# Designs tried in a protein design chat: VH-VL binders against q9lj97. Part 41

Target 1, 262 residues: q9lj97
Amino acid sequence: MSQEEQPKRPQEPVTYGDVFEVSGELADKPIAPEDANMMQAAETRVFGHTQKGGAAAVMQSAATANKRGGFVHPGDTTDLAAERGVTVAQTDVPGARVTTEFVGGQVVGQYVEPRPVATAAAMEAEVVGLSLQSAITIGEALEATVQTAGNKPVDQSDAAAIQAAEVRACGTNVIAPGGIAASAQSAANHNATIDRDEDKIKLIDVLAGATGKLAADKAVTRQDAEGVVSAELRNNPNLSTHPGGVAASITAAARLNERADI
Below, E stands for the ipSAE of ESMFold2; O stands for the ipSAE of OpenDDE; V2 stands for 0.75 times the mean of E and O plus 0.25 times the DockQ between their complexes.

## First folded at step 21 (VH-VL; framework fv_masavibart)

Design j5 (at its last look DockQ between E and O 0.49; V2 from the best seeds 0.00; counts 0 for: pae E 5.4 > 2)
Fold by ESMFold2, look of step 21:
Structure j5 (fold): chain C 262 residues (1-262), chain A 118 residues (1-118), chain B 110 residues (1-110)
Amino acid sequence: as target 1 above (262 residues)
Amino acid sequence: QVQLVESGGGVVQPGRSLRLSCAASGFTFSSYYMYWVRQAPGKGLEWVAVISYDGRNKYYADSVKGRFTISRDNSKNTLYLQMNSLRTEDTAVYYCARQGRYWYFDLWGQGTLVTVSS
Amino acid sequence: QSALTQPASVSGSPGQSITISCTGTSSDVGGYDYVSWYQQHPGKAPKLMIYDVSDRPSGVSNRFSGSKSGNTASLTISGLQSEDEADYYCSSYTDRYTLVFGGGTKLTVL
């Protein structure tokens, strides 16, 4: 039987690796108060406010704990945040505006906002009596992943997530030869034999043009996101999803589509 | 033996400069925030400057900002205070102090006296 | 001036207990449990006696104890001895400054 104890004082600093899926030198850096202030400012410039439960809020909480523990002082900045930056970037993709948050060049958060993609297609559908959705599709969410994780080498968790997404988009439970799931699985198998990341097949190589590569497509639902997250999580050796990865993009799309349903 | 030893104090005229040193021994110097704390004759304690583990983050009391510079050399286990444009009100014993695990000073040097007089 | 308020002096006889107060605000003593106390004999460096309100470092007599109520921290010295005659300073964490000190209290043992 386990005994629950809460330390009276923080014993170790809260690092970027404790709260974000980051690697290398950044993962060991204590989150500093000025790092959090820089993220808050960047989020406010882009969104007009900080996001509830988002990267700036997480960093603020961690920095406060680190101040109370004496690990950092109120104006401290980490070297990586100061030198390589804390930024929020926006890019437009079919069906969405993707906002990506960086610390030291690494992704710590991603937000996908819906953008109508079918104004011309909506006009054609109205002529034939069909209604078109302004919702983000599975294909569009997969293409958004190119901007948020395009340089990531394809691994088994990515392949599993892409397979889950494709079977849901197309309504089949079998991998079609020549589909994006087949390409992702081949890339993951190939990359398992490659040591150097420069030589590995990347997510952009598989997911670019995903809307045109899918046999069918549909608006992302919560159930779709749950399935894709489950696939990525079960097949990730860290037993988590990747920030800015396939599951993250599908989840963001589902949440945005869900907010529009009243 | 865990120790801090200050040096470099002396008598100097207003407007002149001094550099204080603090030699650390018996502990991993690069793991600690370090302070300079001063005490004017017959007066209380006043923190002057603080520097982070790697020397990147530096903070100063308003009374010395722009005139004093704190620095450290972790390869020599030494803390420094460059004091420029000295004033008579800077006359004090200057202590080197180590911040402990939390928000307290668990190690102090013996102090070095700086007297600024014409 | 000092950010934390201490009495200028206190006195007591050998064997008695005395208490030294340290009053701040909700932004320091009242808001955090990072109060420390230092003993300073004439011509010597300060010595840490109490940290984190009530904790004693190794080598400090159990006659020294610390407490806090609201915005006021207290150092209590029991069984007063002649060697306790010294200046005593409190210090506290604050969000805007790194650490702040009280003005000091001269303890006289009669």
Scores: ipSAE 0.132, ipTM 0.595, lowest interface PAE 5.4, mean pLDDT 83
Fold by OpenDDE, look of step 21:
Structure j5 (fold): chain C 262 residues (1-262), chain A 118 residues (1-118), chain B 110 residues (1-110)
Amino acid sequence: as target 1 above (262 residues)
Amino acid sequence: QVQLVESGGGVVQPGRSLRLSCAASGFTFSSYYMYWVRQAPGKGLEWVAVISYDGRNKYYADSVKGRFTISRDNSKNTLYLQMNSLRTEDTAVYYCARQGRYWYFDLWGQGTLVTVSS
Amino acid sequence: QSALTQPASVSGSPGQSITISCTGTSSDVGGYDYVSWYQQHPGKAPKLMIYDVSDRPSGVSNRFSGSKSGNTASLTISGLQSEDEADYYCSSYTDRYTLVFGGGTKLTVL
């Protein structure tokens, strides 16, 4: 009679870092039941239902496992979730609706839904049945970053990513004085001299109105995304991209554009 | 040495308040759920209250809910039980206990006696 | 709180093997995979003897063993000694994720 190996009880709790691309203190925290409940409520509020395979579902599963293990109790919440909240936010960008899920200020999920750009031309095209789905541009993707990571202090990785984006948008390696790349680099340098994050220049300060700040713009391609991701990674000592950050936004845009071309 | 030491027990009249303390040593106190468990004279063990690692989450047995408050000071490695509106049925030895990795108590104090008598 | 059911008392002679049962109700089945056992001598604090149904903490005699069949966990003490005379409590967690104790079993060594 094969002693059915009782599923090895998890010896350690399921943490946020185990299931999400999060960093810092949150990554090491066990997922708590109330955190999951808060996410569920937030998803329901935004979507009308919980997303299958979404953050809420993942968190619920993790929390359940943690409860069974005795690592958390039914009413437990993490300090970060309690203090900073669990939120789901939607942002409309040209051609898409981006939904971002946050735990304690960190991105744990992101959904992009293509939306017809109601441009006057699209209204005319809707009349003509030609849904010219305008491709998301680099500038638009940068602006979208404000919604997902606007309050992030600008660092060298951000600056590098923004520079890469600008170069690709403009088709030139020359950093324009007063451009977004220059501004981002200046911000990163400035922030390195400041101890308090609250006093640092944020991405919103640099990327707001990015479409108007670029000398040229183009639709985001996969190659563009790869280049921006590479730039961000090379300039991040952690060798990671910021969730909802510049590289993430450009990547999301590239994916959307690819789907639209299909 | 890994140990828990309860204090604060004594004789009190019904309706009075008492505060118990449990001093922890020899381990990382902030890494454990902590419990109060009591035992009435000649009776079995009864779970009273539990507090999470950081003290944010607290749970109580129905018998003490609204009257007792569990708390902890991780900087002092101390667990507390504030007992208000004491009743005769609260008479017991009160133990502080550490929850192990799973659903067991791997460390117990020696207990402190609380007697509620008119 | 649905209490785990234990026999009130068991007895055995030195050198014998005795078993104490702990039976959970159907409502407690969800937590019954985490059964622990405690020994308590008169005037002393409980001591963990078995956890996770069958695991022994360091320093606990190998004469103590735990098992489970269905909704009944069992503590077996082999080679019974006079020092084993004590109260024994089983514990688990409920569907509400709170700990529950059995009523206790008094073991007498004859």
Scores: ipSAE 0.270, ipTM 0.683, lowest interface PAE 2.3, mean pLDDT 87
ESMFold2 (binder alone), look of step 21: mean pLDDT 93; pTM 0.938

Design j6 (at its last look DockQ between E and O 0.00; V2 from the best seeds 0.00; counts 0 for: pae E 4.5 > 2, placed apart)
Fold by OpenDDE, look of step 21:
Structure j6 (fold): chain C 262 residues (1-262), chain A 118 residues (1-118), chain B 110 residues (1-110)
Amino acid sequence: as target 1 above (262 residues)
Amino acid sequence: QVQLVESGGGVVQPGRSLRLSCAASGFTFSSYYMYWVRQAPGKGLEWVAVISYDGRNKYYADSVKGRFTISRDNSKNTLYLQMNSLRTEDTAVYYCARQGRYWYFDLWGQGTLVTVSS
Amino acid sequence: QSALTQPASVSGSPGQSITISCTGTSSDVGGYNYVSWYQQHPGKAPKLMIYDVSNRPSGVSNRFSGSKSGNTASLTISGLQSEDEADYYCSSYTSSYTLVFGGGTKLTVL
């Protein structure tokens, strides 16, 4: 009688920090079934269905594991999710639609969908019915960041990421005095002198309309994303990128462009 | 040929309703944000309403908010403007316009005249 | 939303160069490179002449050019022709995710 090795009870619960790039109290919280249900409902409301591989699916898997481990019970919800909610927000920006998923005010998922646009060439060719997907540009990705991290105070890591993005977009290492990089750096420096986060300059103040603030723009590449990520990490004492932040948005754009074979 | 053709304009009394249509042809209609822009006689251009390419997001000028509804049927390549509670100040030529990649109108219809008069 | 400021009228002789100004604020013209210009003949629909400050659509004459300095965008028409007589409108993106038009400028070719 081969003693069927009872699946070893998980020794530790699956937390938000194990699955998502979250911080603070939320990172240490076991994912609860009701949290996952709330996310599922939110996704369904926005998309019409649950996203494959999306936050809801991930949360459900984690919650199921936690239930099996006895770390959570049916009907449980995290205090942060209960107090601050689980939400999915969708916003249109030039050239893209950005969908952001939140648990307790922290970003747990981000989707950037390029807005279908006809190329000038396609418009001239009078070709009926060809939807040409345009590649997401660096400017568009920066602007999309407003939707996911718009209320974040600008810090040095943000400024560095934005500068890296601008350099790559414009193809020059020269920081324009009125450019978005200069603005971001100024904001970061200012914020360093401010004690209250409420009084600090936010990413929305810098990145709103980013596509129209750049001297030049280009489609986001993987190399661009790597450069921006590197810049953000080098200037973050925690050696991490901000979820839904500048580097995250550029990375998301790069991935989408690769999938579209653009 | 790439074109927009408005229809549905006419003379109506204040408080009445009117529905405008804009037929699109020659391009992938579902790939574009669409706008209504109006021009009162002898006056300038005024933005009225905008709808996203899939119809999920709609925005209105303050002057028409709560009274006008923009919609689209991508299967019919048609844009609509439902105008309720019409006022004399709504008298204008109404244009449908296609938004380019960014913030400009690269295609306009010829417009349809709406006259609101007692 | 306050309209962008344009001169009511401008005039020039055939062959001359004229400029139409469009003045806004740091929240629109001065804040973004999303300025466009439209030509409108009497009884006709507007036509896009310039987009994103200085870009010309296909089919638009190279006599039309756009620029921006500070809060003021400019449309320049070189080699003025009788057919250029029309109303010209500028527009800009605003920080509120909306568009605003100028009041329009009547161009007369003398």
Scores: ipSAE 0.028, ipTM 0.581, lowest interface PAE 4.1, mean pLDDT 87
Fold by ESMFold2, look of step 21:
Structure j6 (fold): chain C 262 residues (1-262), chain A 118 residues (1-118), chain B 110 residues (1-110)
Amino acid sequence: as target 1 above (262 residues)
Amino acid sequence: QVQLVESGGGVVQPGRSLRLSCAASGFTFSSYYMYWVRQAPGKGLEWVAVISYDGRNKYYADSVKGRFTISRDNSKNTLYLQMNSLRTEDTAVYYCARQGRYWYFDLWGQGTLVTVSS
Amino acid sequence: QSALTQPASVSGSPGQSITISCTGTSSDVGGYNYVSWYQQHPGKAPKLMIYDVSNRPSGVSNRFSGSKSGNTASLTISGLQSEDEADYYCSSYTSSYTLVFGGGTKLTVL
């Protein structure tokens, strides 16, 4: 009843580079317990709770494994987190509220809350005391991705996620010529031949104006989000979704629409 | 070869200070958490201080908090223990010890004796 | 810091097997597989004999074995030899995120 029946123990430390898209000195640092506690506190301050599957949860899981393995001690913090901090910032942009999470000055998480774009008609109705409810559409959620990940080079997982979203918005099971999915797939194929990231086609280049580019659109449902997340995961060799990416934006919209259905 | 060698022990009066050193050789010193563990005469083992790889994080047993300071110099492969306000009950052999891959000590120095008596 | 109970002494004859116990709680020995054993000859530093309950480091005789059941870990020394006469200490990780030592057991080989 020794090692075989006990929970698997870690063989090596889990670093920031193992779980986040970060660079430099931070990428090699084992995730420390106090760093994770600082992120949890920062998320709680901003959201009133920790985000399920978010940066704090990932850091807590990694820190627990690192403590169990003896790679860190319960009160440990990295110099980068201790000196430069762990912060969560929110920014409102057209169509979205963007939440960005930092450790040591580097982004470790970015969440998008798609929001309806205000119109003159909606403003006038609100002035006269009418409560207008509008569901977030797939097109609006795709445009919100521009604000959170617009500078990300398009890869195959992005293209798969965009295809899943367009198929669900338009009700077709094939890629339409000249659609957003076709553009994203072309960009991903092109980028596979490009060495410099600055020369690659970015998400903004394929998703800007997505609402006007879709042949049809609909309110995001939970089933839509599940399909888009599945597509992004299956087509990412790291078996993960991108922070602030297509799946994240669709998921956020689905959650907002679920709350509005009450 | 792979070893730890303590130095700096001696006989001191209560209230005085003493600084211990531990020289590491034969392994990558900067990859390990390091401990000071002491053993009073005729008694068992007690950890007293631990320091992280880069010296950033330090922890102390309650019996020595505020009086002892652990430090390291990775460029010299040396661990230190500054012991202030020494008491008779601090009389012990002081070992430096390397934490292994998990929760055990796989390398010990020979120890250095600290005697605190009037 | 000693939260682990060991017998003060044990004895055995050459060639015999003996077992040294180390009793803790569900918050240490019972709750984790991070028990280690150290041998200490008079005037010498401790030497790691067993880690993670039952693993032997390189260079330790297979006459030494470790196990645990519930809250009690055991070090078993088979085929006793005069060189085995020493003090033996157990250690465990605890739910308070610390290491604790047992009080030690003096092994005498008669």
Scores: ipSAE 0.246, ipTM 0.666, lowest interface PAE 4.5, mean pLDDT 84
ESMFold2 (binder alone), look of step 21: mean pLDDT 93; pTM 0.943

## First folded at step 23 (VH-VL; framework fv_masavibart)

Design g1 (at its last look DockQ between E and O 0.45; V2 from the best seeds 0.00; counts 0 for: pae E 5.1 > 2)
Fold by OpenDDE, look of step 23:
Structure g1 (fold): chain C 262 residues (1-262), chain A 118 residues (1-118), chain B 110 residues (1-110)
Amino acid sequence: as target 1 above (262 residues)
Amino acid sequence: QVQLVESGGGVVQPGRSLRLSCAASGFTFSHYYMYWVRQAPGKGLEWVAVISYDGRNKYYADSVKGRFTISRDNSKNTLYLQMNSLRTEDTAVYYCARQGRYWYFDLWGQGTLVTVSS
Amino acid sequence: QSALTQPASVSGSPGQSITISCTGTSSDVGGYDYVSWYQQHPGKAPKLMIYDVSDRPSGVSNRFSGSKSGNTASLTISGLQSEDEADYYCSSYTSDYTLVFGGGTKLTVL
C-alpha cells in the first residue's frame, strides 16, 4: 500500500480505554496483536464467526494501528490479557441470551439476543399468528447482570440503579420490604462496613432470580434505561456506570427492544 | 543526560557464553522497546534482539535464535544479552539501542566488542 | 532477513550535494512508511540523522534531508563537508514489522 493509501500514523498508541469502557491499568494499555487474536478466537468459538464491529474487530484495527506506529510488535500480548485471559461467555436468561466479552477480567463488549419465551401467551400468540418476539423485561435484564457483574460487591450506585429499575418495573416509588431494591440497599450498607471484598455481598446475591422477586415486570424502554443510568451515575462518585452492571444491562435490553420493534 | 552504556564484551572461545549489559540513564527506561544491534568488523548493522517495555515480549534474529536471550530489569534500568554457544561469526561490536516513538533508533550506546576466537 | 539496498559507496567534493539511495524489496513494501538514516564515523556508534523519511532530530544539521519515491528512499547531504565522511545506513521495517538495515554506504569527501 502506498504511503498515500495508508491511514496517517497515530501520534499515540490506541489503548483499551480509547475504544472500550474499561478502567484501571487496562485502560492505559496499548492494544496488542495477540490480545486481538485471542478475542477473535474466542468470538469464533462462541459465535462461529467474528462479530462485525465487535470487540475482536475493534481490537484488530487498534492493534494494526499500534503496529504501524511501532507501539507494539507482532506477537505482543499485554500482561493483563496474558495473565487474566481474553474470554467470551454466553448465558441464557429468561427471554434472552447474553454474550459478554472480557479482556483481563473487564467487560469490553456485551450482546443481548432476545429469545422467544415460549410463554403460554406466546402459545396463544402463535395461535393468533402474531410472532410476538417477547421484549426483554426489566427483571430479565437484572438477571442478566449476574452474568456480567455477578461478583461485583454491591455499592450505593448499584443499589440506586436497582431501585430505579424496580420502580420502573412496578410503577411505584414505594420500596417494598423484602424487595430487590431493599435487598440491594441493605447489601450496600452492609458492604460499607466490610473491609475485605471477598466478604462483601455481591450482585449475584441480590439479582439472582430478579424476575421472580419483582412484584411486577415490564418490557424495558429507553426511558427506563435512562432512568436507571441516571440513578447509577448520581450515586457513583466517579459519575460513571459500571461496565456490564445494572445500568449497562438495562440499556442493552432497551436497545434490543427498540430494534425488535423496528 | 540521556545515555546508554554497554559492558561485558571481551574475548571468548567458541562454544562459550558471555553476558552483555546496557545501563540506561536520563529517561524512563520502562517506556521503550530496547534492541541489541551488532556490527561485525568491516560489516553493516544487524538487528539481533528486541524486548518490549515490560520485558514480556522478546524477539530474535534467526542467526541468534535459540542461543541468545534478551532481558531487562526495569528497576535497575538495565538491558541484558545472554549469549550462549558463541560462534566465530558472532564476533562484533554489540550496541544497545532505544526505539523511538516510531520505527527508528534515537539513542545508541558506544558499543562493546565481543570477539569469538579459538 | 532481507536488507535494504544501498550503493556501496558515494563520493563528492566539498560544497557539493550528494544523494544516497535506499531501495526496499517487494517484501518490504508494506512497511516502507518509516525510513530512518544513520551516520556512523569510524569507531563510533551510529547516530540518527533522519527518521520517518524526512524528519530531523534536534541537533542534526539542515544539510541533511530525506525523501521517498516509490520503494526508494533518499538521503541528501547538501554543502558537503569533510566531517560528513562516514558510513550511512538506512533502516525500515518489513511488511511483517521486522526491522531491517541497508547494507551501508561509504561516503568519501574528496
Scores: ipSAE 0.853, ipTM 0.941, lowest interface PAE 0.6, mean pLDDT 89
Fold by ESMFold2, look of step 23:
Structure g1 (fold): chain C 262 residues (1-262), chain A 118 residues (1-118), chain B 110 residues (1-110)
Amino acid sequence: as target 1 above (262 residues)
Amino acid sequence: QVQLVESGGGVVQPGRSLRLSCAASGFTFSHYYMYWVRQAPGKGLEWVAVISYDGRNKYYADSVKGRFTISRDNSKNTLYLQMNSLRTEDTAVYYCARQGRYWYFDLWGQGTLVTVSS
Amino acid sequence: QSALTQPASVSGSPGQSITISCTGTSSDVGGYDYVSWYQQHPGKAPKLMIYDVSDRPSGVSNRFSGSKSGNTASLTISGLQSEDEADYYCSSYTSDYTLVFGGGTKLTVL
């Protein structure tokens, strides 16, 4: 019968712009096999392995398709990758260690590893077995997000995460007028109608002073972190949390509080 | 029309050098991988060198590696082959060829003859 | 550079069908669908007749068809005409990153 099939063949090269949020010259460049090898090496150096579903894996898949389509040859490298580098950098911020992956100076991947949020006094007290701060509150964890993602435009995933956090802090599912969740939702709605990122409302605009803005507050628990992470994930089309974002800060606080309870 | 035109062939003695040119017209030259393919008298086709669309990546057949250099000038729509230390076995018609969408040659020049003899 | 195996010559009479074989390995003809065929008349440049095993460029007669089975690709010319007399070359992508040609087949129309 219908034995003839028309298998999908790459009709156009897979470019950096097709798979990453990059711009300019890089966005039009086909992903090359040596670019992918350089990223794999960089990820392995930093993480001890290639990240599952990460930038190196995406680049390897794209480069394989490009090679099969004749758009690149097995030893090819992109001029931007060769000249400006393929690198992985780690930055410590309050509440997280952020790992950023670059090709040609542009971000192609970002990973958040939660880390303890602490003050100098709390760190010294913990070393000598004393505690100056019994627990990190939800409000404090939200304020830590200003340090790690304050310049990020507020989106629906942020608003959902902030709402989950405020509901847990106050023990009610009613959004208070003028509360942080209401402000975040308003910002997300407003930002959806704004084209330029520099004109959007940022996380700092809604989260600064969060401890004082909450009607009530509580120590972050593991269950709180799970709820906030779930809210952020379900409301992010990429099914991920934001690096240094609300969920990351709440998770870091919960982990610190678990250690403080020891 | 879409075409490739080679030039620079001739008769040379072994050990000498020769530079081939290939003028491209009628298409966006800078979007294609380009090859030099040669054919010795009475023999088959053999690819010689290939260059990426931006000129960065270059590859050579083992028989010419170290002696031939492929290059391109995208502002002049021209492909080049610098042939050094020529040998009698390099005697061939040299074709400029464009790689198509996949792994085939969809455009060929008419060729230029290089004869290396004493 | 690996070579693909073609018969040195084939012949046929006008109106007949003939087939030219191109045998490689699982690393080229057998492993990929990137076989192409070129026609070359004396003193002329090669002309692409078939690409991707069986696809015909615009302007190539439907008397030319391509196929493969296992490690062997085939070019079939039906309704043979005197102008089909030429050399025919197959080519394939190979997994060790080289584009290889067959040795060529001289088609004679009797």
Scores: ipSAE 0.156, ipTM 0.594, lowest interface PAE 5.1, mean pLDDT 83
ESMFold2 (binder alone), look of step 23: mean pLDDT 94; pTM 0.947

